# Miniprotein binders against q9fmw8: the designs that were tried, part 8

Target 1, 279 residues: q9fmw8
Amino acid sequence: AEGLSPVAGGIVALGKFDALHIGHRELAIQAARIGTPYLLSFVGLAEVLGWKPRAPIVAKCDRKRVLSSWASYCGNIAPVEFEIEFASVRHLNPQQFVEKLSRELRVCGVVAGENYRFGYRASGDASELVRLCKDFGISAYIINSVMDKNQVSVNTEEEDSKSKERGQVSSTRVRHALAAGDVRYVTELLGRPHRVISRTRTQDLTSKRGRISLQTSSLLNLPPGNGVYKACSLIVGDKHPISCKVIVDTSNLYIETEEERFHNSDESQEFQLLGIEFG
Short names: E, the ipSAE of ESMFold2; O, the ipSAE of OpenDDE; V2, 0.75 times the mean of E and O plus 0.25 times the DockQ between their complexes.

## First folded at step 4 (miniprotein)

Design Z3 (at its last look DockQ between E and O 0.12; V2 from the best seeds 0.00; counts 0 for: pae E 12.8 > 1.5, pTM E .778 < .8, other shape alone 2.923 > 2.5, placed apart)
Fold by OpenDDE base, look of step 4:
Structure Z3 (fold): chain B 279 residues (1-279), chain A 80 residues (1-80)
Amino acid sequence: as target 1 above (279 residues)
Amino acid sequence: SPEELVDRAMQLLDEAKRLIEQAVKTGDRELLKQAAEKISEAIDLLERAAEIDGDWELLDLAFEYMELAEELRKLAKELG
């Protein structure tokens, strides 16, 4: 018996779910209104494409936490992420991709943004998605882009017509805001504080006088740009967040806490995950 | 725009390919250095284009050109 796809009978949100920003959350909300919400994520992009792996905006190990936090928006159902290898779909034309969704994955419907492109060389648009889904007997729902409210409408009428950026929330905007160190703006785009995850050896966690130093090489996702961040929280395991100040440089993060005794209670673990929330 | 970045990267890769072909014909190793510089610049542009939430088209296109860039870089190293 060919095992049922994990998304069988569900509604899949289609998009590039790197930042899990408020626009991605809106796709999940719309999916949850219609059925069981799933996110369809493509993985193996960098490997297929020979790109140097970039630090993700959201750490892979933290994605489930973020999706769980969306349950309150999604009828108390946390969206589940289903990963597909990009290599398996890259060559598919729009029709073949929708056929895969319908016949192989057995989804009941799809949700996508108005600017969604898909298939080989992105030859399919949102209108083609709706048409093809109808032909294959699955529902398609297209939603409007979530607009960035902080864009000062610079009334530069003429030049903005060429930028395909219509002021929507995007992972690119999140990356730029992170690089600029504007963690408040990042929080607005994400609908949550940005969390950086570090994988550190327990032995390297030297708290001297409430100061922790982390190497940037230990980070599982993208930190904000170099600077001083006064309103942060340190998360160690399942413990309550501790207020801290963070200094980011090119090589290290320096965390200053008011609490002196980080009793690393779990001396038994060779590696610990530390979370730092910015904002 | 991401499209302009990809278009410029394509132009650089086409120029790099011509330089490699000319280097093979002439034996001029300086043309291979110039090709390597253009390939490096093209990769930087494609990386920047990929940072932009581009459509699948831009990603696919950027990828095709990254593969071409790596092939050309490998060829330039084998000839140098």
Scores: ipSAE 0.021, ipTM 0.396, lowest interface PAE 4.3, mean pLDDT 82
Fold by ESMFold2, look of step 4:
Structure Z3 (fold): chain B 279 residues (1-279), chain A 80 residues (1-80)
Amino acid sequence: as target 1 above (279 residues)
Amino acid sequence: SPEELVDRAMQLLDEAKRLIEQAVKTGDRELLKQAAEKISEAIDLLERAAEIDGDWELLDLAFEYMELAEELRKLAKELG
C-alpha cells in the first residue's frame, strides 16, 4: 500500500474535539460501528486570528489516555485522532470540502453531529453534508446531539430546536462548569474525572508541611475555578493514585496529602508530569 | 460577507491593541475607552460571522473578548 493519507479507508468523526466529552465519545462510538474510527479535528482558529489561545480542556499529552479509555465503547479499538489546521481548509466551500475528504484524504465515511456546519461562510449544514457525500461516494452518518440530563428549558416557542441546543453537551458547557468549580457536573459531561496535568520539577514532589505547591502557569490544561476540592487524586508517573485535597487559587494550586514521599521512576529526570484528578 | 466581517473584526482588534499599548505608554485613559469600543464592535462582527459561517468556535472567542472589553470599561470609568 502507498499510505496515501493517514485516514484513508476510515470513518472519520468531524469536529473540534477540545473536551473529548461524552458527545464526542458518541461520534467515535458510531464511527466504530461502521469501520476504523478516526477523529478529524480542526484546530488553530485562535492562531489564525493572532490572539491568545485558550487553555485546552484536555492536555495534549493526556489525549491518548482518554481515547484509549474509549476502546471498550468502540469494539476494543481506540479511535485515532488527526488534527487539521483550520487555515488549510478555511477557504473551501462545502463541495470543495467534501471533495477533499473523498479525493485527497480518501475516507470511506464521515460521522457528524446534527448541528454540524462546514465550508467557508458555513453554507453547508448536516443535510448538505449528506447530499454532497452521496455525490462523492462517501457514506455520511448524522448523529443526534447528546443531551445533558440535568438541563431543561421551560420557555421556548421553537421548542424542539432551541431546547436541544441549550440542553446539549458541549465544550462550552464543560468550560463553564469548570469555571464554576462544579467538578461533579464536569465528570458527568466528560464521562470521566477531569485530569489536570502539570509539568513539575522532580525535586518539588516532596511535600513541605504536608503541602505541594504548584504555579498555575505550570499547568498544561484548564483547572477548575478557585476553590477547595476534597475528593481528588494525585498521579505521579505510573503509580497508583494518591488521595488528596486540592486548593486552587488564581496563581497557585496546592496539593495536601498524607503521603510525604513519592517513589519516582528516574531521579535523574529534571521534570515529571503530575496528574491531578478532580473527582 | 462573512469573510469581510472577520477581516474587519481583526482590523478592529489590531487597532484596539495599539490603543491599549499607547494608553500604557501615555497614561491616557480615554484611549482605553476607545479600545473597549473597538473590541465590542469586533465582537458583534465575530458573532454575525459565526452565525453565517456556522463557525461556533468564533463565538467562544468572542466571549473572551467580551470579558476584556468589560474590564477596560471599568478601568476607564474608575480613573476618569
Scores: ipSAE 0.000, ipTM 0.192, lowest interface PAE 12.8, mean pLDDT 77
ESMFold2 (binder alone), look of step 4: mean pLDDT 81; pTM 0.761

Design Z4 (at its last look DockQ between E and O 0.01; V2 from the best seeds 0.00; counts 0 for: pae E 16.8 > 1.5, pTM O .718 < .8, placed apart)
Fold by ESMFold2, look of step 4:
Structure Z4 (fold): chain B 279 residues (1-279), chain A 81 residues (1-81)
Amino acid sequence: as target 1 above (279 residues)
Amino acid sequence: SPEELVDRAMQLLDEAKRLIEQAVKTGDRELLKQAAEKISEAIDLLLRAYEIDGSDWELLDLVFEYMELAEELRKLAKELG
């Protein structure tokens, strides 16, 4: 009724949901065990903090598909993402932040990772989150960090030691694995094949000799590093995936496929979104 | 400007909403085709706005949702299916 937010009565997962990796998925799973699961995402961080813009790991237009794929882990209820502009919360101290969750957003509970920091200058930690939530009458659940496979992180004995200590699944680790072209490891970190989205002119979908050429500037999210990727899939609309080979270089992405004709469901569109799965 | 393109796209989407509401009341499938055409034009405008200012990720989210809606409206309007 009056004053209810879209997440009112729900259990919100707190974090920076850049990659939607298996650590993020675990937060959603735990939220779903308690109640209606939401992800509370903060957007506009780079602009507010003066950081150089970076390509996102998950294209914004692809986030709903990823979250929907989590439904089977979440009791057949896909978590819903609710976005908050970082500028609107950047100055809140930890108490003010929890007050917003309780009084404005009317959430019933929160889940957060054990290393979660919040509030102005990251002054609040997980233990303070629990204490403050108790004071404001909302439940708080702290979730252990999800670790990657030690075997894929092992490189040297020194690196192995650091991997065991710092082997948490993270967006930074996903970005490093993508840059190295290690799409098998990326799949393990994400819990799904990495999908790159390209905004492509419909007229450019015509394959010459089974090859489609795209500029890297047309990509809406982060591709893997330069290399040849032989076990890829091209996604056009809701059609069956088309097997392909993808060559990534500095300026271009080449898709080689046996399919020479492409149909879209709307010929009136000048542009079309293509999905490219690596792995 | 990107703002002008978005404003025009929203006007077209509002017009499409009214056509859909009338199609539901009357059963007139031609109104659904008209709505799908307006949604397609709005999508083109949103994509052009995004191409000018790539920092507005919300435009791509809108495009995706309305591409799905336009496809469903065309399927619903198809009499031979």
Scores: ipSAE 0.000, ipTM 0.147, lowest interface PAE 16.8, mean pLDDT 77
Fold by OpenDDE base, look of step 4:
Structure Z4 (fold): chain B 279 residues (1-279), chain A 81 residues (1-81)
Amino acid sequence: as target 1 above (279 residues)
Amino acid sequence: SPEELVDRAMQLLDEAKRLIEQAVKTGDRELLKQAAEKISEAIDLLLRAYEIDGSDWELLDLVFEYMELAEELRKLAKELG
């Protein structure tokens, strides 16, 4: 029995789900309205370019948590991320890609943004997606871009030339807002506080007087820009968040907790994951 | 190398940016066409880098972003013409 694809009979949201921002959430919401929501993500991208992979906005290990938090928006169903190796799809023309979705993956429908591009060299647009999905007997739903309400003209001289962003929420905007240290704006774009994950050796978690120092090299995702963040939360394992202040510099994060005794309860683990939420 | 292709693409994009800024200041439509050409060339370089490396989403995003920008600039240049 050729095993049914994990997304068989489902509705796949199509997009680049880097930031998992409110625009991505809206794709999942629309998918959930018409069926079982899935996110189709492409993986295996970083390995080939030898480029220093940019730190992801969302830590890989934290993606499931974010998606689980969307259940309340998605009819109490957490969207599941289905990962496809990009190498397997990169050469597909728009028709071949939709054929793969319909015949191989056996999806019932797709959801994409109005600006969605797909297929080899991005030759397919949202209109072509709708057409092809119809030809293959699957539903296609195109949603309007989620607009950024805080159209602060990020008159960053760099964004004016990239100004395809007609004010939509994007991963690019999230990256810029993070770089600027505007964690409030990041929270609005994400629909949640930005969480940075650190993988730290338990032995290196020396809380002297409620102070923790983390190397930026221990971070699994992109921190905000250098600065002082007064309204943060520290998350250690499954423990309740601890209010903290964070100082970000180029090399380190300095965390100051109100609680003096950060008991590393799990001394048995060589490595711990620390979450820092910037709110 | 893919890196050299990307570096060259980035240079072209910077040049295109300057042309767009000048076009906005001067109202010169020809500068928008020139910017679109530079963006198109940059895209070709990025695609080549991508074909070599097959995998950079950031590069793909960049390619997609600039493809639409080039098309928008071409449309603007036609509508203004």
Scores: ipSAE 0.018, ipTM 0.402, lowest interface PAE 5.2, mean pLDDT 81
ESMFold2 (binder alone), look of step 4: mean pLDDT 80; pTM 0.752

Design Z5 (at its last look DockQ between E and O 0.05; V2 from the best seeds 0.00; counts 0 for: pae E 14.2 > 1.5, placed apart)
Fold by ESMFold2, look of step 4:
Structure Z5 (fold): chain B 279 residues (1-279), chain A 80 residues (1-80)
Amino acid sequence: as target 1 above (279 residues)
Amino acid sequence: SPEELVDRAMQLLDEAKRLIEQAVKTGDRELLKQAAEKISEAIDLLLRAYEIDGDWELMELVFEYMELAEELRKLAKELG
């Protein structure tokens, strides 16, 4: 009842869930096999360090859609994301971190990748996580890394921890692929087409000479690199996707489509959310 | 490349771990200073990789190792 955490009694996947890529999905799948799946995400890192926030790979308003799409992988139960402030865990040693999971959050199990590090100075590893969880009455499950098919072409690679970390699906690989404009590869890493969300003034949604112009500053997440993307879809509200071509440059994102009127542009709203899928 | 920078940084962190272990075994405080230098170099490489990739996981490592480097320098200075 009152005072219980939202994740009490659940199985939490531990990690940094910035991209929601197929490696993150695997953690959710394994959590769902054991119990009610949650993702335990850490937020507020940039604020703690005094750094400028980076453009997220997945727009915050789009995260629920992505997680809902995982339901078919998770026994028809979409995982729920629970955010925890990084500042509240930053100085915890490994034992204090697991104590927080047990006594404050009251989780009954955790799922983590084989290369997971935690606690002050990243001093805890997967083996210590398992040992400490046992001491605090929490089940712990260590999951093998999801390997990137494109980056494992060297078949003589050793199976040490460093090699596994370099061959795995990662947010770094997603960002690199996006910067290169390789949206097919991004789709492989994410397990879905990359969707960019724009909070756009309604007046800017009117197609002028077959082109809608968006400022890069209106984007809520990371676009692909400068280039021309011919197989894209424009999503406006809950309407069917509209085929389009997208041109990305440093300052602007241009959408070329045959449709000049959008149903949601009939509303008296000053701003609307616009989705652009690449591939 | 960012991957090369991260790989070099991780190598430096492994070298620093060895130096700290040696310092504990021998009581040689100069090894703590050398470890802190290795960690600082690794942090610079991770920051350069972060500037290219924007991977927030790199910043988590930077933050944690900055604190370790500061503690090692303080200890080496106070006893050396």
Scores: ipSAE 0.000, ipTM 0.171, lowest interface PAE 14.2, mean pLDDT 78
Fold by OpenDDE base, look of step 4:
Structure Z5 (fold): chain B 279 residues (1-279), chain A 80 residues (1-80)
Amino acid sequence: as target 1 above (279 residues)
Amino acid sequence: SPEELVDRAMQLLDEAKRLIEQAVKTGDRELLKQAAEKISEAIDLLLRAYEIDGDWELMELVFEYMELAEELRKLAKELG
């Protein structure tokens, strides 16, 4: 018995789910309105395209947490991410791709953005997706782009900058906002504070005088640009967030906690995951 | 090669990123224009790579960065 696809009978959201921003959340919300929501993610992109590995916006280990937080928007169902090897789909024409969705993956429907492109040479658009899905007997739902209402004022200090609609929320926009160190704007784009995850040796988690130093190389995802961030939270394991300040430089993150003693509760672990939320 | 084109595009995007970071710090609209130019150059390279390999992910990147370049240009005009 060919095992049922993990997304069989579900509704798959189609997109590049790098940042898991509010636009991606809206895809998941729409999927959840129709059925069981899944995100269809492509993996192995960098390997197939010969790209240099880049730090993801969301740490791989943190994606499930983010998706779980969307449950409240998705009828109390956390969307599940299903990963497909990009190499297996990159050469599919639009029809072959929808056929794969329908016959192999056995999805009941798809959700995509209005600007969604798919298939070999991006030859399929949202209209073609709807047409093909109809031909294969699956539902297709196209949603409007989630527009960025935030004016990236170059002057971060002007509270009064009338939020102008500037374009679609995108992972690229998130990357640039992070690079600029505009963590507030990042929070708006993500619908949550940006969380950086560090894999740190337990032995290195000695807070001397409430200061922790993390190497940038220990980070599992993209930090904000170099700067001083005064409103952050440090998350260690399942502990309550600790208010902290973070200085980001090229090589290190310096965390200053309000609490003098960082009690590492789990001294038994060689490595711990630290979360830093910027907001 | 497509890989070389993509690598060069990524370098240009990194340069654009630095310019954006500087623009945010200084309020210099000219840096935003320069960033938009760098992004435009990167888009051209990505398009060339796309023409060779036909990878839709390259096209997605193109669309994302086209939008960003336009937004930066608009922002630069609004600050002028």
Scores: ipSAE 0.031, ipTM 0.382, lowest interface PAE 4.0, mean pLDDT 83
ESMFold2 (binder alone), look of step 4: mean pLDDT 83; pTM 0.789

## First folded at step 6 (miniprotein)

Design V1 (at its last look DockQ between E and O 0.36; V2 from the best seeds 0.00; counts 0 for: pae O 2.1 > 1.5, pTM E .767 < .8, other shape alone 3.193 > 2.5)
Fold by ESMFold2, look of step 6:
Structure V1 (fold): chain B 279 residues (1-279), chain A 91 residues (1-91)
Amino acid sequence: as target 1 above (279 residues)
Amino acid sequence: GEESPEEEGDWELLDLVFEAMELLEEAEELIKKAVETGDKDLLKEAAEKISEAIELLTKAYEIDGDPELKELAEEYARLAAELAKLAARLG
């Protein structure tokens, strides 16, 4: 008669899943090898700062597509996201947090990265997570970084200021690569082409001499930095991608294509979602 | 080997930000009380709390790289400087 938590009996991957990069995918894969996979995120950052919602790395409406693409890696089960308001757990010490996972959320196991920190003032580490989980009867699995631990970079000094091509996968690395316009590296970090979503008025889709102009304010997630991107794809609904060139500047995103006729001129819809893939 | 702040988990980032905002709210209360009572020591205490919050926001920026965290820290650095000037004039 009493409802179970949405993650009861599952294996939760603990982390910050803003980018859904290949490191995040690995956590989901490992959770799926053990049981029903969930991605457990902590939310509340924008609210506590009093900011408007920020442009995310992955558009909220696009997250389901990305997670579904992981199903083939996860035993044909796409992981499901679960959010916890950080204010509700902020003051818990490490033991209290593991108790919440076991007693309140009723998870069967957790998966976390080797550098995971938790509990008030980040006082718990991965070793403490394993110890406490054992005490509360839930499994804990610590996952090494996506990069092989035996493939240490030849130049360790560069890890202080920037990553090499074989550096660690991180959301910060994705953001820096996007800002630099290095869409090839972004693709490697994400394990997929970066897709920018625009909510665009149907009226604004009219090509003008082979160019469509979108405002950057219509984008639902982070574009790459200002520049010209030659090997892009425009996705309209469920149709085949249209090859295009994209020019990004501070205020506008210009899409140039030789195809002057867009499929789906459904004039009954005031807005459409456009996908723009870089690389 | 050096510790990389970019590899710290999401709990640590959120903990820094929440603690910083709590300090800023406490500083706001001290400022209001200082204005009401004329007590310059409350302004000094508020400035110290703001300085601590700035350090936490700076660490959060080093972990996350979100420029809005850096902008927020800079905004409060200006406020702390103004409070220090005011406290010096009252003393």
Scores: ipSAE 0.460, ipTM 0.720, lowest interface PAE 1.7, mean pLDDT 81
Fold by OpenDDE base, look of step 6:
Structure V1 (fold): chain B 279 residues (1-279), chain A 91 residues (1-91)
Amino acid sequence: as target 1 above (279 residues)
Amino acid sequence: GEESPEEEGDWELLDLVFEAMELLEEAEELIKKAVETGDKDLLKEAAEKISEAIELLTKAYEIDGDPELKELAEEYARLAAELAKLAARLG
């Protein structure tokens, strides 16, 4: 018996879910309105392309937390991420991809943005998605792009007139805002404070007078640009957030907590995960 | 309407990069053949393919904001310039 796919009978949101920004949340919300919401994510892209692994916007280990926080928007159901190896789908034309969704994955419907492209050479658009879904007997819902309210013309001088950016919320905008150190703007685009996760050896967690130093190489996701961030929170395990100041430089993050005694609770663990929320 | 690269999702980015890689592989074959045959016209064709690949990688960079795509595009732009100079010397 070919086992039912984890997304069988569900509604899959289609997109690049790197940042998990408010636009991605809107896809999940729309999926949840129609049925059981899933996010369809492609993995193994960098390996297929021979790229160096980039620091993701959201740490892989933190994605589930972010999705769980969307439950309140999604009818009290946390969207579940379903990962597909990109190598397995990269060669599929638009029709074959929708066939895979319908017959193999057995989804009941899909949700995508108005500018969604899919299939080999991105040859399929949102209109073709709707058509093909109809042909395969699954529902397709196209949503309007979530517009950035703070349309500060990112006068990136590279506003070459060909920028297809219509002012939508995007992972690129999040990356630019992070690079600029505009953590407030990042919070608006994400609909939550940006959280950086560090994997640190317990022995390297030297709290001297409420100061912690983390190497940038220990980070599991993208930090904001170099600067001084006065309104941050340190998260250690399941403990309550501790107010802190963070200084980001090229090599290190310096955390200054208001609490003098950061007791490493679990000295028994060789590695600990630290979260830093910005904003 | 030309969709913003982030909205084009993983497919467009991937396709742009794959197409760029295919063009670069073809260019490498042309360069190899040009060296073997002494045919300068193959170097011109290789430079054209590299130029097309750079356009695709640049577009992919505009989509994804990956500094590696930009660095790769810059690397191939240097290669294209060297090939163009070589072709001009053999001409």
Scores: ipSAE 0.110, ipTM 0.515, lowest interface PAE 2.1, mean pLDDT 83
ESMFold2 (binder alone), look of step 6: mean pLDDT 78; pTM 0.703

Design V2 (at its last look DockQ between E and O 0.21; V2 from the best seeds 0.00; counts 0 for: pae O 2.1 > 1.5, pTM E .785 < .8, other shape alone 5.169 > 2.5, placed apart)
Fold by ESMFold2, look of step 6:
Structure V2 (fold): chain B 279 residues (1-279), chain A 91 residues (1-91)
Amino acid sequence: as target 1 above (279 residues)
Amino acid sequence: GEESPEEYGDWELLDLVFEAMELLEEAEELIKKAVETGDKDLLKEAAEKISEAIELLTKAYEIDGDPELKELAEEYARLAAELAKLAARLG
């Protein structure tokens, strides 16, 4: 074919892959059982709103590490991301979108969640996706939502509000759990500890009596809510993790460790990337 | 891409936001025309489009939970109130 797309011949998981949570991972796993897995997302929200993007759940520079960690589930092939500008597809009806997948992007199959909506005014649903994909000669697989063990099995009024608060995994639940500082629950939702990335001045990496002080404005992604987090790990460059305590407040993030000096990779650089895992 | 992070969205969320912004652009054009012509009926039409956009942004907030979507809807509610004052003065 002429000028093959990056996803040609592959199986694309359709979704909003902002958090890379366990529900997203399940889509990738199912795609990998069928063929080469890709993650297809739509972008352009910040442009249409005319403002700065909201802080991402996963730092852009950290996404490849997360996806690489899924390789063992995916036949030793990390899924690759593909982004479509929403303005370019907004007016396509469901059939036109599936035609684009089949004829322009040349995918061999799609996986999507049971609540997936697509096409102009979100007029297409999962059943229509399956039907249209069959018409265009590509496979379609609908994946049930990832749920906790107390998901309602029948439409019965249950009064256990705690179980309802832990319903289907979603990026919204990840954001709420982060805001609440519930990093244990965040770990369950993500299937990994949450990692915050800071682009940090090299001079700020010099320990001041075992304490590094950072501005929250240096963070590349969403931190947990204000609080004290005692079981954290600090990753400096490509070194092994250093145990630490992290204090988060509105304007600052403080990292405390017993080690006074842990930066010796490249002191000539003005900035370095620092990873902070909230475990 | 760009130096700033991209913001992802579901098709449904993105469709609501794009439609809301189109309505707001249409309202802006109606307001400009109303000011030039003194036609208060154009301000009424603009206010109706703003009201519809507010409903769409509110639905988007319900899907995504981003407080900036709620704040945007509140900003345009204040604009609609100012348009009502302007319409009374024009006519």
Scores: ipSAE 0.514, ipTM 0.760, lowest interface PAE 1.5, mean pLDDT 83
Fold by OpenDDE base, look of step 6:
Structure V2 (fold): chain B 279 residues (1-279), chain A 91 residues (1-91)
Amino acid sequence: as target 1 above (279 residues)
Amino acid sequence: GEESPEEYGDWELLDLVFEAMELLEEAEELIKKAVETGDKDLLKEAAEKISEAIELLTKAYEIDGDPELKELAEEYARLAAELAKLAARLG
């Protein structure tokens, strides 16, 4: 018996879910209005391209938390992420991809953005998605792009001519805002504070006078650019957030907490996950 | 209409990169053949393909913000410049 796919009977949102920004949340919201919401994510892209793994915007271990936070927007249902190996789908033309969605994955519907491209050589657009879904008996819903309200004309002088940037919220904008250290703007694009996750050895968590130093190499996702961030929160395990100041440099993050005694809770663990929220 | 780089899903980004890689492989074959035959026109053709690949990688970088794409584009830009100099010396 070919086991039912995890997304069978569901509505899959289609997109590049790197940042999990407010545009991605809107896809999930629309999916949840129609049925059980899933995010279809492609994985293994860097491996297929022979690229070095880059730091994601959202730490892999933190994605479930972010999706759970969307339950309140999605009719009290947290969207579930379904990962597909990109190597398995990269060669599919638009028709074959929709056939896979219908016959193999057995989805009831898809949600995509107006600018969604798919299939080998991105040859399929949103209109073709709707057509093909209809041919295969799947519902297709195309949504308008979520526009960035803070359209500061990124008059980057060099981006002048041909960038049809319509001003939508994108993972690229999040990366640029992070690199610029504009954590407030990042919060607006994400619809939540950016959280950096560090995997640190418990022994290296020396709180001398409420100061913690983390190596940048311990980070599981992208920090903001070098600078001083005064309005941060430190999250250790399931404890309440602790107000802190963070200094980011090229090699380290320096965390200064108001609380002098950071008691490492579980000294028995060799490694701990630390969260830093930039607010 | 030329869709904005930000509109490129994983598929379009991948296409740009795959197309760039194909062009670079073709350019490598042309360079190899140019060295074997002494045909300077093949070096010009290789330089053109590398230039096209750089444009695609640059576009991919603009879409994805991956510094590796930028570094790769810069590396091939150096190679294209060296090939152009070589072609000019053989001419």
Scores: ipSAE 0.069, ipTM 0.469, lowest interface PAE 2.1, mean pLDDT 83
ESMFold2 (binder alone), look of step 6: mean pLDDT 78; pTM 0.704

